VHH binders against Protein Ta0236. Designs and how they scored, part 3

Target 1, 206 residues: Protein Ta0236, of Thermoplasma acidophilum (q9hlj2)
Amino acid sequence: MHDLIMSMAEVDISLDIGTKAVRLARAAASSYLRNEKLPDPPADPIFQEKHGVFTTINTYPGNTLRGCIGFPEPYYPLGEGIIRSSIYAATEDPRFEPMKIDEISHVTFEVSILTQPVEITVNPEDRPKAVHIGRDGLIAVYNGASGLLLPQVATEYRMNPEEFLEALCEKAGLWEGCWKYKKVKISKFQATVFGEKDPEGVVEKR

## First folded at step 5 (VHH; framework vhh_etentamig_d1)

Design k08 (from a6 with K112T)
Fold by ESMFold2-Fast, scan of step 5:
Structure k08 (fold): chain B 206 residues (1-206), chain A 128 residues (1-128)
Amino acid sequence: as target 1 above (206 residues)
Amino acid sequence: EVQLLESGGGLVQPGGSLRLSCAASGFTFSSYAMSWVRQAPGKGPEWVSGISYSGGSTYYADSVKGRFTISRDNSKNTLYLQMNSLRAEDTAVYYCAKTEYRYTSDWGSTYTYEFDYRGQGTLVTVSS
């Protein structure tokens, strides 16, 4: 009844829900760029539940990053979180110029739905053993600095757990080996990822 | 419309304590992170402390860590800052801010965050 580990493992999101999430992200960015009314979230109950979420926008067919913004903690109902993160990924990612409406047909949308972050409480030297590559994303927080890496980052760059923790320190703007310091808070989470194969095309679970 | 009303400032001696409060309205308080931001005379704004939407995570600037404690009461839509061991350098107008932490998720990128704070703040003067 009070199995906290079981509750963290049970985030199985269907392709139907994932498709609706990705369509919502695209519709939100499109409507915002056209200065039109924003879409309403789907009626499915999950869109009224609070979840961490990221929207990623990539160019097509080049598949280069065009924008990516999200919320690691469950601040918003999922539908609202998708709408907000999509608009921010398109217009308020500080690495890029804001998207214009004519770009919308030349990009793919991807939505990552997150589990609630759980702090890694083992001794620092054992932290690498607590990280499952390909499953766990990581968050580091220390003295007002923070950074997050999604699970696929470690897989894409062929990182082992220690390399992933080092990348996290770099992402957070901390020092090399920051994960060895007990006061640097490190949390892990999982993500279910859905993305367009091509612009407005078939959505797949990644 | 976001409305934030800070209170609890005043004149204190070095080493003294104050508790600041911020009454929030016009948004779903329990859905947002909150921060305390201060502005000393003749200087720009400095972020002091932050708290997650649930209160489960707290963050502090190095200059105040170990001396200040941020907390919130979501049932009362109120944010607090307990300030202990006050120093002359803590003299500033203190503002509470609705905070949205926005993250990028790829390696080598940085995070960003937005503050939405308004009103007069509350003045804290630490002086002998």
Scores: ipSAE 0.287, ipTM 0.618, lowest interface PAE 2.1, mean pLDDT 86

Design k09 (from a6 with K112I)
Fold by ESMFold2-Fast, scan of step 5:
Structure k09 (fold): chain B 206 residues (1-206), chain A 128 residues (1-128)
Amino acid sequence: as target 1 above (206 residues)
Amino acid sequence: EVQLLESGGGLVQPGGSLRLSCAASGFTFSSYAMSWVRQAPGKGPEWVSGISYSGGSTYYADSVKGRFTISRDNSKNTLYLQMNSLRAEDTAVYYCAKTEYRYTSDWGSTYIYEFDYRGQGTLVTVSS
């Protein structure tokens, strides 16, 4: 059976909110690189709710990855999470040299807003049916062990739901087929993605 | 400002168990990840275990995986480490640390940002 319970965190995020999120990310990185006061989050209530969040920075027009850092669990209020993840994506991604202020006009910003996790409560044998590849990220918790996989992991590695649940067990350090055991708690979450079409340009929902 | 008070250490024989506690104050405990870090005599600090702000994710060094369990009680601002099957190699001063876990968008990358792990520590001695 489908789950009809929907938290406010699972409501579709508007382009208006997404635009504010992307503008906040760009403003945070820009202000930090200029040694200026960091921006205040927008007044919209969602920016005070805790959400997982990633900021991705790509070169423009080349569209190659320049930095990406985030918090997959809802550690921070969304506004704070965007500010932190944006600064870290620009300056503390270990794959890249820190960005200089001169680069800010030659990159696009993208923000991925994660929903609050909700437990999958169906019988274990039906858990694969509750997982939508390309939409759902997963969290497993059991007896002090846990693991998390982002939604894009399943897409990038062409996993079906059973394979994604097995990868989750491995990530959590549990046994093969851990998702078949009722006492292993499995939760799912989604991501809504907004990004600039070009530097400081219109924001698109992706 | 940030205050972390570790307790629960002591002398225990190999194969024994101990439960460490860390009382946190001076910050919003429920908003931060926490870690346990240990330092054995004559060695540098070694990260042992970490837990997300909610307790929804836990992480362990290979040396302690399956033997140690990290947990937290956000209502009491307290972090715990349950240590089972203790070995002589576990002898160390144990510190709790206010932690920020960062992820890249790639598969399985985790960057741990640790600060304020010094506290007073709690000594665990595993000896016959």
Scores: ipSAE 0.337, ipTM 0.640, lowest interface PAE 1.7, mean pLDDT 86

Design k10 (from a6 with Y113R)
Fold by ESMFold2-Fast, scan of step 5:
Structure k10 (fold): chain B 206 residues (1-206), chain A 128 residues (1-128)
Amino acid sequence: as target 1 above (206 residues)
Amino acid sequence: EVQLLESGGGLVQPGGSLRLSCAASGFTFSSYAMSWVRQAPGKGPEWVSGISYSGGSTYYADSVKGRFTISRDNSKNTLYLQMNSLRAEDTAVYYCAKTEYRYTSDWGSTYKREFDYRGQGTLVTVSS
């Protein structure tokens, strides 16, 4: 074990950087599916810094989930993390069949860039007060089980903090009300999200 | 080149304890999750335990919960597995693995463990 400095950090990321991130994700999946050389990350310094990251792929115009894989902790330089998560979202999401190249023009790419997770250390009964819907994603860890929900999950399903914590317990394969038990570790993080409006189209900050 | 070198295996009696070590080189150890994977004679590999890059999260297979403890020292590029209350069924070659946890962030999904690299292993034999 090592000492962990528990602090909240937030990354302010421009639309220009977000656009480059989304373009990189699309290029990585496309190149991989075509069996071509993978793209190089952009030269901007942030792509050499380690960040948690998720790539989400949705159908278009139906906007249904097609794939979503990521790394919640800063394992990789951002550029490498985007390339890896994009390829895995397209081909190795266990919920879906691998994408074929013919699908690439019928999907949108979205990239979520994450802050460092920080443990929620208040008493369990006060945990809902520490969760900010629309801002916080959550991680639960207990006795070998874990689960993670990105911030947009709560907003998409119109959850309040208690409902979000219950969804987290379910996602982790734990029991109903798991967040009320002190030994269940709950951490929060934030994400900056960028996505295509339509396939290969303009990128929006969400 | 990624190199992982396991040590600490040996012959122990049932109920005994053993501590395994894994020395890592060729990558930024503090940036990656790590796992212990074992392979018993005549069986496929079984994931045993995992630890996040920081050591802040640990994970265990049901077969070893409460008996094994995974830890790491990022200043020494070393991974550890403390094994207590050893049983005959713990007999296996134990491997250190550079680990990638691939998470899904939707309803009802969790994560998949991928082992990019693993070392040569260290043999643990639990018998009288």
Scores: ipSAE 0.293, ipTM 0.637, lowest interface PAE 2.0, mean pLDDT 86

Design k11 (from a6 with Y113T)
Fold by ESMFold2-Fast, scan of step 5:
Structure k11 (fold): chain B 206 residues (1-206), chain A 128 residues (1-128)
Amino acid sequence: as target 1 above (206 residues)
Amino acid sequence: EVQLLESGGGLVQPGGSLRLSCAASGFTFSSYAMSWVRQAPGKGPEWVSGISYSGGSTYYADSVKGRFTISRDNSKNTLYLQMNSLRAEDTAVYYCAKTEYRYTSDWGSTYKTEFDYRGQGTLVTVSS
């Protein structure tokens, strides 16, 4: 409950701000692919505050993942983080070929604004009980390897907490059941998510 | 131009201590995570430790956890590695690296860490 209250404080971001975030992400990728000047962040104070952020790009109308890159740590002011993550999602996601400018009208942009990751400190056997599906994203770190899954991954693939932890191990390039090993650090975070309904269309809060 | 200058290496006895420094210039040091990476003779590079842009989060390889401490001074653009209880296997050239943690966020993809602008390194030799 206390984690929920803390998460709600961080994720209490208006649709107006979320719309500006998504428009910024689209503008950044578009400008970069056209070799044009990058957009300036909106003047709203939140865009000058450091936040973790992910930009997700999906095909439309197929709604298939096209790119997703982000920073779970608050490295950058939110505006700068959106610009950087959007460009990287479009051009540097190692799962996909870099996006070409003619694709920009056939994709939707989604921005996830993150809370600070908090380590799960319970014994490994109790880790599944510390994970709330649909709310928590997860990070695994072990001996230089790491991986991250956003909260929506578990809901999209209908995972329970144990399945989500196993998927996290796979994502991090670790062994099956890595979350059962006490030295593998597992952290959780929450996200406020805003995305386009259709290309350059209405922005919705998830 | 990005410049990283490592220093503080040397010859030390097993069980001894050394403090490594990395002076950074040519980029906004306080905006980037930093790492220490080492390469022992005849081996590939091994990530040793990482620190967030603010110094609020630190990460260690299991081989050094409890013995090494990473820290930074953003006012001086300097990264440090305090090395205690040194072992023969810690013998390596140590590099500091500008680090950007890039994550992919869906099932079946891989994590990516970018190490940019590794310096010339500083040699640490642990020997009797």
Scores: ipSAE 0.090, ipTM 0.498, lowest interface PAE 3.9, mean pLDDT 85

Design k13 (from a6 with T99V)
Fold by ESMFold2-Fast, scan of step 5:
Structure k13 (fold): chain B 206 residues (1-206), chain A 128 residues (1-128)
Amino acid sequence: as target 1 above (206 residues)
Amino acid sequence: EVQLLESGGGLVQPGGSLRLSCAASGFTFSSYAMSWVRQAPGKGPEWVSGISYSGGSTYYADSVKGRFTISRDNSKNTLYLQMNSLRAEDTAVYYCAKVEYRYTSDWGSTYKYEFDYRGQGTLVTVSS
């Protein structure tokens, strides 16, 4: 008596690929802070595919947020997205002072890799049934406007699927109930998270 | 401080070609993705093409795919748009843009950080 529906939507990214992603993020921030040449992405095909991505930097010891910037929409190849998001998490997060090179050995890097969005093609009234809280992030696109919410937003704010779709309309700058209109395109995506246990240490899948 | 200066626009007949240039200064050009955005009279802005910081990846709107080519020369801080097989519907002011949507996450909240900078634009008119 188990709900196995979630396993059918799992992001199939290996720990080997995740380790390469986290190492790339650390190398990009380190090279940028040293004013050195940026690293090349790994040759694995996934790093040339467009994926949304977030890089998160936490202090160590202490595990407090130090920076987090990402591109949820698949505008960049994964390797480029990791390099850019890592540099921005270190230097361009408006909540924090830019990191200095001396801090790099006292932080952990974490990379969240997003699946390519898949359009929800059911009738609008059935859209809530297509959304799985805790697994699916959402994107809305309509007439030049767009908005996105990560999967964890729904769980952290205790949203049901209809509330999540309403929050998406608000995030996109659209009208209340926008998800009920057939011409508003709604897509869903999932995320796989990899992070260091300690600075430059073993990478694990979260 | 950040400056983008477009050039190369003009009047051209349908089927003709133009090459747009954008001279960038005031930032580390080689570290940023660049885009071309156009705005036709009485219409909103339309994204046309994008290029990665290294020039290794290029992206095109479906309306221009196969006809336009974006490129860059990081040694000269210059962005280019080669426009072939021009159509009347390509008539617009073309802007060189440093456009990037960034998101932050904290306690499950996402915050949109939008950086949008455009040059003065260059007018392309496709007409006989």
Scores: ipSAE 0.239, ipTM 0.638, lowest interface PAE 2.2, mean pLDDT 84

Design k14 (from a6 with Y101V)
Fold by ESMFold2-Fast, scan of step 5:
Structure k14 (fold): chain B 206 residues (1-206), chain A 128 residues (1-128)
Amino acid sequence: as target 1 above (206 residues)
Amino acid sequence: EVQLLESGGGLVQPGGSLRLSCAASGFTFSSYAMSWVRQAPGKGPEWVSGISYSGGSTYYADSVKGRFTISRDNSKNTLYLQMNSLRAEDTAVYYCAKTEVRYTSDWGSTYKYEFDYRGQGTLVTVSS
């Protein structure tokens, strides 16, 4: 007998927490570029929980990408992950020259906080129905092979759920249609995004 | 102090197999990604394979895909590299490395590996 399992509810992250995350990202990059002591994470419990995270830096007012680095898997407590990803987005993005301190007032910071991956436990034929394009990122694991796709990949390349699952199989180095095999473990996660409207300005949930 | 002790290298014939091990201490092994990096005689270091903190994600250089398998046992603080179908070009000193994996956010995403390898390495020689 196959189980009818409801997907787990997404953990909602408040604007207050998101504002603290974005302020932490800006403070980390700023302090690093000034060769000053790095900020301490906020006391809120979420900053001590492991989460995947990306920090994105855009120019202002042009809103062009200036740097974006992250950890899609939950390697670090959120606070540490924000600090690290922010410094790396500013100084270690291989697409761009490292930021200088004089740029910090001309950019906006955005933090994407990823939920804990949750296994999709429905029958393989129902897996496409469990995937929401534009919301869900995916992870596949099988016999030592694995792959991960962020939620925006499906949106950017105009994929439907089946196409997204096929792309995941390809990313993992598995066979075409790998998601139809029950022993291939598929997990999903979501991202909650918070960003500055203008440099050091109000933070909004996106 | 991070300590990494590689073992399992040796002389092997082309087409043969070896299993490398790395015993880790001095850090919380289960909290870090790990990699294998090799250095052939007269060449710079080449990243070979990586594994996430949980073992849920594995990564391979194109030169070793389908031949090498990386794995870990977090209960034993040990990293492994199973090497099959060995070629003369695989001759190198192999190092395990505490690793930080970073991503950019697009489909053609690059990731950067930061390596902390302080071990002596283990020599793999593939010859007839």
Scores: ipSAE 0.269, ipTM 0.589, lowest interface PAE 2.2, mean pLDDT 85

Design k16 (from a6 with E100D)
Fold by ESMFold2-Fast, scan of step 5:
Structure k16 (fold): chain B 206 residues (1-206), chain A 128 residues (1-128)
Amino acid sequence: as target 1 above (206 residues)
Amino acid sequence: EVQLLESGGGLVQPGGSLRLSCAASGFTFSSYAMSWVRQAPGKGPEWVSGISYSGGSTYYADSVKGRFTISRDNSKNTLYLQMNSLRAEDTAVYYCAKTDYRYTSDWGSTYKYEFDYRGQGTLVTVSS
């Protein structure tokens, strides 16, 4: 029948695909740090489709952020996006020193595959009602400044929708209550997240 | 190598219009967001406008909203900036830029984006 009836926002991604995505991320960072040839994406069709993607690297067993870079827009085929975001998370996250080869066994890799961002078009006072905690990530854009928070940020820090919008304003370097201003553009997206339980270990869907 | 060639600048009277073009080569144009950045004499660079890889999202600095329109033609690897109702304060060298947006998910961090522009720019002078 029609593949077209399946919306991109509702696409389920299997654990098998998620495992391949996480393995690709680890392989890309590892190969880059060793000055070796980068891995080829898996043959599965999804890796040739354009998707927004983030790679997150956390220390292990401390589980503290070590790097996180991504592309919220579907700029790249998923496989290419994973490779690029992984290398950038390891070497070009400005919050951290670039990773060295000897760190690779002491970190976990996580890949977030994103839906297309959709602008929240309700009146500013109603914006909190349009945000679903645990489901929606948020993007703010205003006069060249931008900020993005993944859905898990709100759940990890126990935020309600107003708190999540305030955190987004802070992340974007805007003022407190920026989400109340009509000219601040706010968009929402969803993510399917896969990560290693321990370095090179079993991959879990989160 | 990334090559960007801006054109369309010139001398125009206040209230006039100009259309800037940027011819891109050396990369897959349709896979990258693009921006226009300007630099007035004695001032730092100012971001003017941005467009997503597909053209589905456009963004403008408050100083140019309602007056400037960014667009792209992916079949021709060309970026455009239509400038209407020009003012003396719009006088600047205009650069097009390949934009690589790198976003962090940690709310304690700021977004990073890099403008990769290798062209000489195009001079826009608004004067009576």
Scores: ipSAE 0.015, ipTM 0.334, lowest interface PAE 6.7, mean pLDDT 84

Design k17 (from a6 with E114T)
Fold by ESMFold2-Fast, scan of step 5:
Structure k17 (fold): chain B 206 residues (1-206), chain A 128 residues (1-128)
Amino acid sequence: as target 1 above (206 residues)
Amino acid sequence: EVQLLESGGGLVQPGGSLRLSCAASGFTFSSYAMSWVRQAPGKGPEWVSGISYSGGSTYYADSVKGRFTISRDNSKNTLYLQMNSLRAEDTAVYYCAKTEYRYTSDWGSTYKYTFDYRGQGTLVTVSS
C-alpha cells in the first residue's frame, strides 16, 4: 500500500538528495546532543531553497513515535530547516522528554519535504471533493488555532476525505464539523518522505 | 544580533486608536514570523497577535480579535499593530517578537510558538 501511495504522490526529489537530508537530520540531532558544532548543509542547490519540512524520530525496533517537529511553510532554506526541525524533534517536542545522546543509536530519522500550502477555495460543502487521499496533507487555521496532518495519516487510518477533514478539526482543537465553516481556512500540500530502515542504515523513499 | 525597536505607544482614551510599529534589524526579517506580546502591570506576558513571514496568515488572541490588526512591510523590515476600540484592559507594555512557529504532524498533537523579544517595548495606557 505504501509503494502504491508513493507512486501516486507528487514526488520529484531523488533518493540521493533524500539520503543527504536524512543524514543531515541525524547529524544535527547527534551533534547538538553532544554539544558539538552543528553540521553544514550539503552543497546541492535544493538545500539552499526554502521548503516546508518535518523531521520524525521513531524508536527502533519498536517503531514508536519519539519526536516530530517541523515547519509547514517555507521559512528556512531546506538545510537549515532540517537542522532546526531535527534538533526540536529530539529535544523540544512537548509530548516527550528531551532525547539523550545514548538514545541516538536506537532511533530512526525520517524527513518530509513539503510543497507550499495552497488554500482550498471552494465552498465548504465541496471541500471533501478537493482532497485527494494519499496525496494531500491538510492544514486548518482559525482564530489563532491551527492543525496539520501529513498525507500518510489518512491512508494509515483508511480515512475518506470527510473523515480526514474531521481529524484535522480535532487536531487543530476546533469543533466537530469545523471544515463546514467558511471562516476556517483549509490548505493542502504534498510531501516527499525519506526515512532510515534501521538506525544509520539504508534510506528509503516512502 | 537581533534588534527590535518598538514605538507608537502613548496615552489614549477608551474607545480610541493607536498604531504601534516595530523596526527590526540584525536578521532576515522576511524569513521569520513576528508577534506582538504585551505585559500588563503586575501580570505575566500575554501573546496578542502573530503574522507569518509573508504576511499571508494572521492570528489573534480572543481578547483583541476584531479590534486589532497585525501587518508587516518586508521591504521596510517593519511590523505594525493597529489597535482600535481600546479598553482599559489593553493597558500594557507592548513588545514585538521574532517568532518561530513549530508544528507536530501526526493526529492528536498540538502546535508550539517560540518568542524572542528584546528591548524596552512601548507603553500603551488606556485611561481618561
Scores: ipSAE 0.322, ipTM 0.641, lowest interface PAE 1.9, mean pLDDT 85

Design t01 (from a6 with T104D)
Fold by ESMFold2-Fast, scan of step 5:
Structure t01 (fold): chain B 206 residues (1-206), chain A 128 residues (1-128)
Amino acid sequence: as target 1 above (206 residues)
Amino acid sequence: EVQLLESGGGLVQPGGSLRLSCAASGFTFSSYAMSWVRQAPGKGPEWVSGISYSGGSTYYADSVKGRFTISRDNSKNTLYLQMNSLRAEDTAVYYCAKTEYRYDSDWGSTYKYEFDYRGQGTLVTVSS
């Protein structure tokens, strides 16, 4: 069976919900590393709705990437997606060694809650005009290769739309200027991002 | 306990067709991607096809693209593989696998899949 393609607006999520999401991510990784029972998701209805989600773990105070894994499609109820992505970001990001429990107090957790990706259907030369920096994350798919960049990547590295599309090509393992080729499929999505300012500290909406 | 039971294999002539089924239990089938993996005599496992949790996205190895069709029925907890235009090189034990597609969000590798569990398999022999 094939599903209908659905266009979704950006998720308008409160800081209270975002705080619960980040606390759930930290609790999941911590419980897993201690070989303890995983936390139950919060009772709020959003945690039973399917959403794309990424968990990002950064060192503190160095603020360097320690792990980041997620699901761009709404595979799981949000609560389950946060638990899974957090455990994988901590222990199964192939770029890094698995985290040990003694690291948990020296990292910050960040959760990105995603909308459904929608394909950019304009001519390739107009693709930069369809990308809103600070709002849109991007996905590239071509011939079995794929790459994804969260919206915050463009902001953090001060990219314009063309630079963001080039970074996406590099991330996907494609060639420079891949976004100019019609057969490279490019989709966009939005995210609401919540993260700890410091370990176990106050949660901010980014 | 996760259980996967494959069926539908058999002997078929080159150019023939078979439809494989996988009955799943012990997990929320509709929440997981699923894959077909095969192992030919004397070779390691080869991923053949994958399908997203909803059935909205399908993926195929180049060796089977255009000949095989993966599908699922979430109401019956069943995964299918329709195999057409079968070739001698398709001879293998076919396994159904509970799968999870994971993505990193930054400058690393971009597409990953992991086989959490697979069943006992069903033998497909393509021969005259």
Scores: ipSAE 0.291, ipTM 0.616, lowest interface PAE 2.4, mean pLDDT 85

Design t02 (from a6 with T104D S109K)
Fold by ESMFold2-Fast, scan of step 5:
Structure t02 (fold): chain B 206 residues (1-206), chain A 128 residues (1-128)
Amino acid sequence: as target 1 above (206 residues)
Amino acid sequence: EVQLLESGGGLVQPGGSLRLSCAASGFTFSSYAMSWVRQAPGKGPEWVSGISYSGGSTYYADSVKGRFTISRDNSKNTLYLQMNSLRAEDTAVYYCAKTEYRYDSDWGKTYKYEFDYRGQGTLVTVSS
């Protein structure tokens, strides 16, 4: 049941779904700041599936970071994850003062939807070939230890796939070269990003 | 009604090992991150370790990193803490807590929100 033709690569999330996700994020933060009832997630099935998700809030027109909080693992159904991450990005990002309602018209909302992690099942020596830098985030699990690295970590620190797998082992508290051991489970995931061009404006796929 | 029941504590020699367990009920265990928090006599609570809802991410306080391993079995609604190379300063009552992990935009940075910190605790004494 996991073997669908569309699942051979990254699942394509439509701009329509992405627009609904971004509208939900903005509505959640806005409603929370007004002490109003939170929005209900859209009826589309994806909003009931668990996905990792981040909400990013940037100033407009300055485009400087104003808040960003998320859940890198598929912890919540997507709709709930968007609502929670949006409220936290607006009010509980410890890098910034909580947003006030009058700021809401001067910021853009962006939602990053993470794919379900898929185990890398090739022989350990071929694992570096299964990792695409700039696209794949990684998770390692072994004997109760685990660790996760977001896709941007590899690009920011100019890692090749082998270096990224080594960094993952270190993040998980495992030994150097842990990814060469068959019993260390390694999974990969991707992100699809949608954001407002301007406040409450057209949503674009990044 | 959230219920958390810790077990596995006891008296152990320095350098020894213990495995703690936390049996959870009254909520969908597989939907929440979990943490271990300890409180030494006369001290405030100290967060020790955390695990995401799936087990795909783990976090440790610097004082225990490399010595303790957190894990979970969602089919049994049970959280574990494997404690190795125990030191006198690890002496404390250990509690499990329902937790939410939040990432900011920086590499691996995580904020934790512990709630329903209601377990009875299990005492770990590291001494002769």
Scores: ipSAE 0.356, ipTM 0.665, lowest interface PAE 1.7, mean pLDDT 86

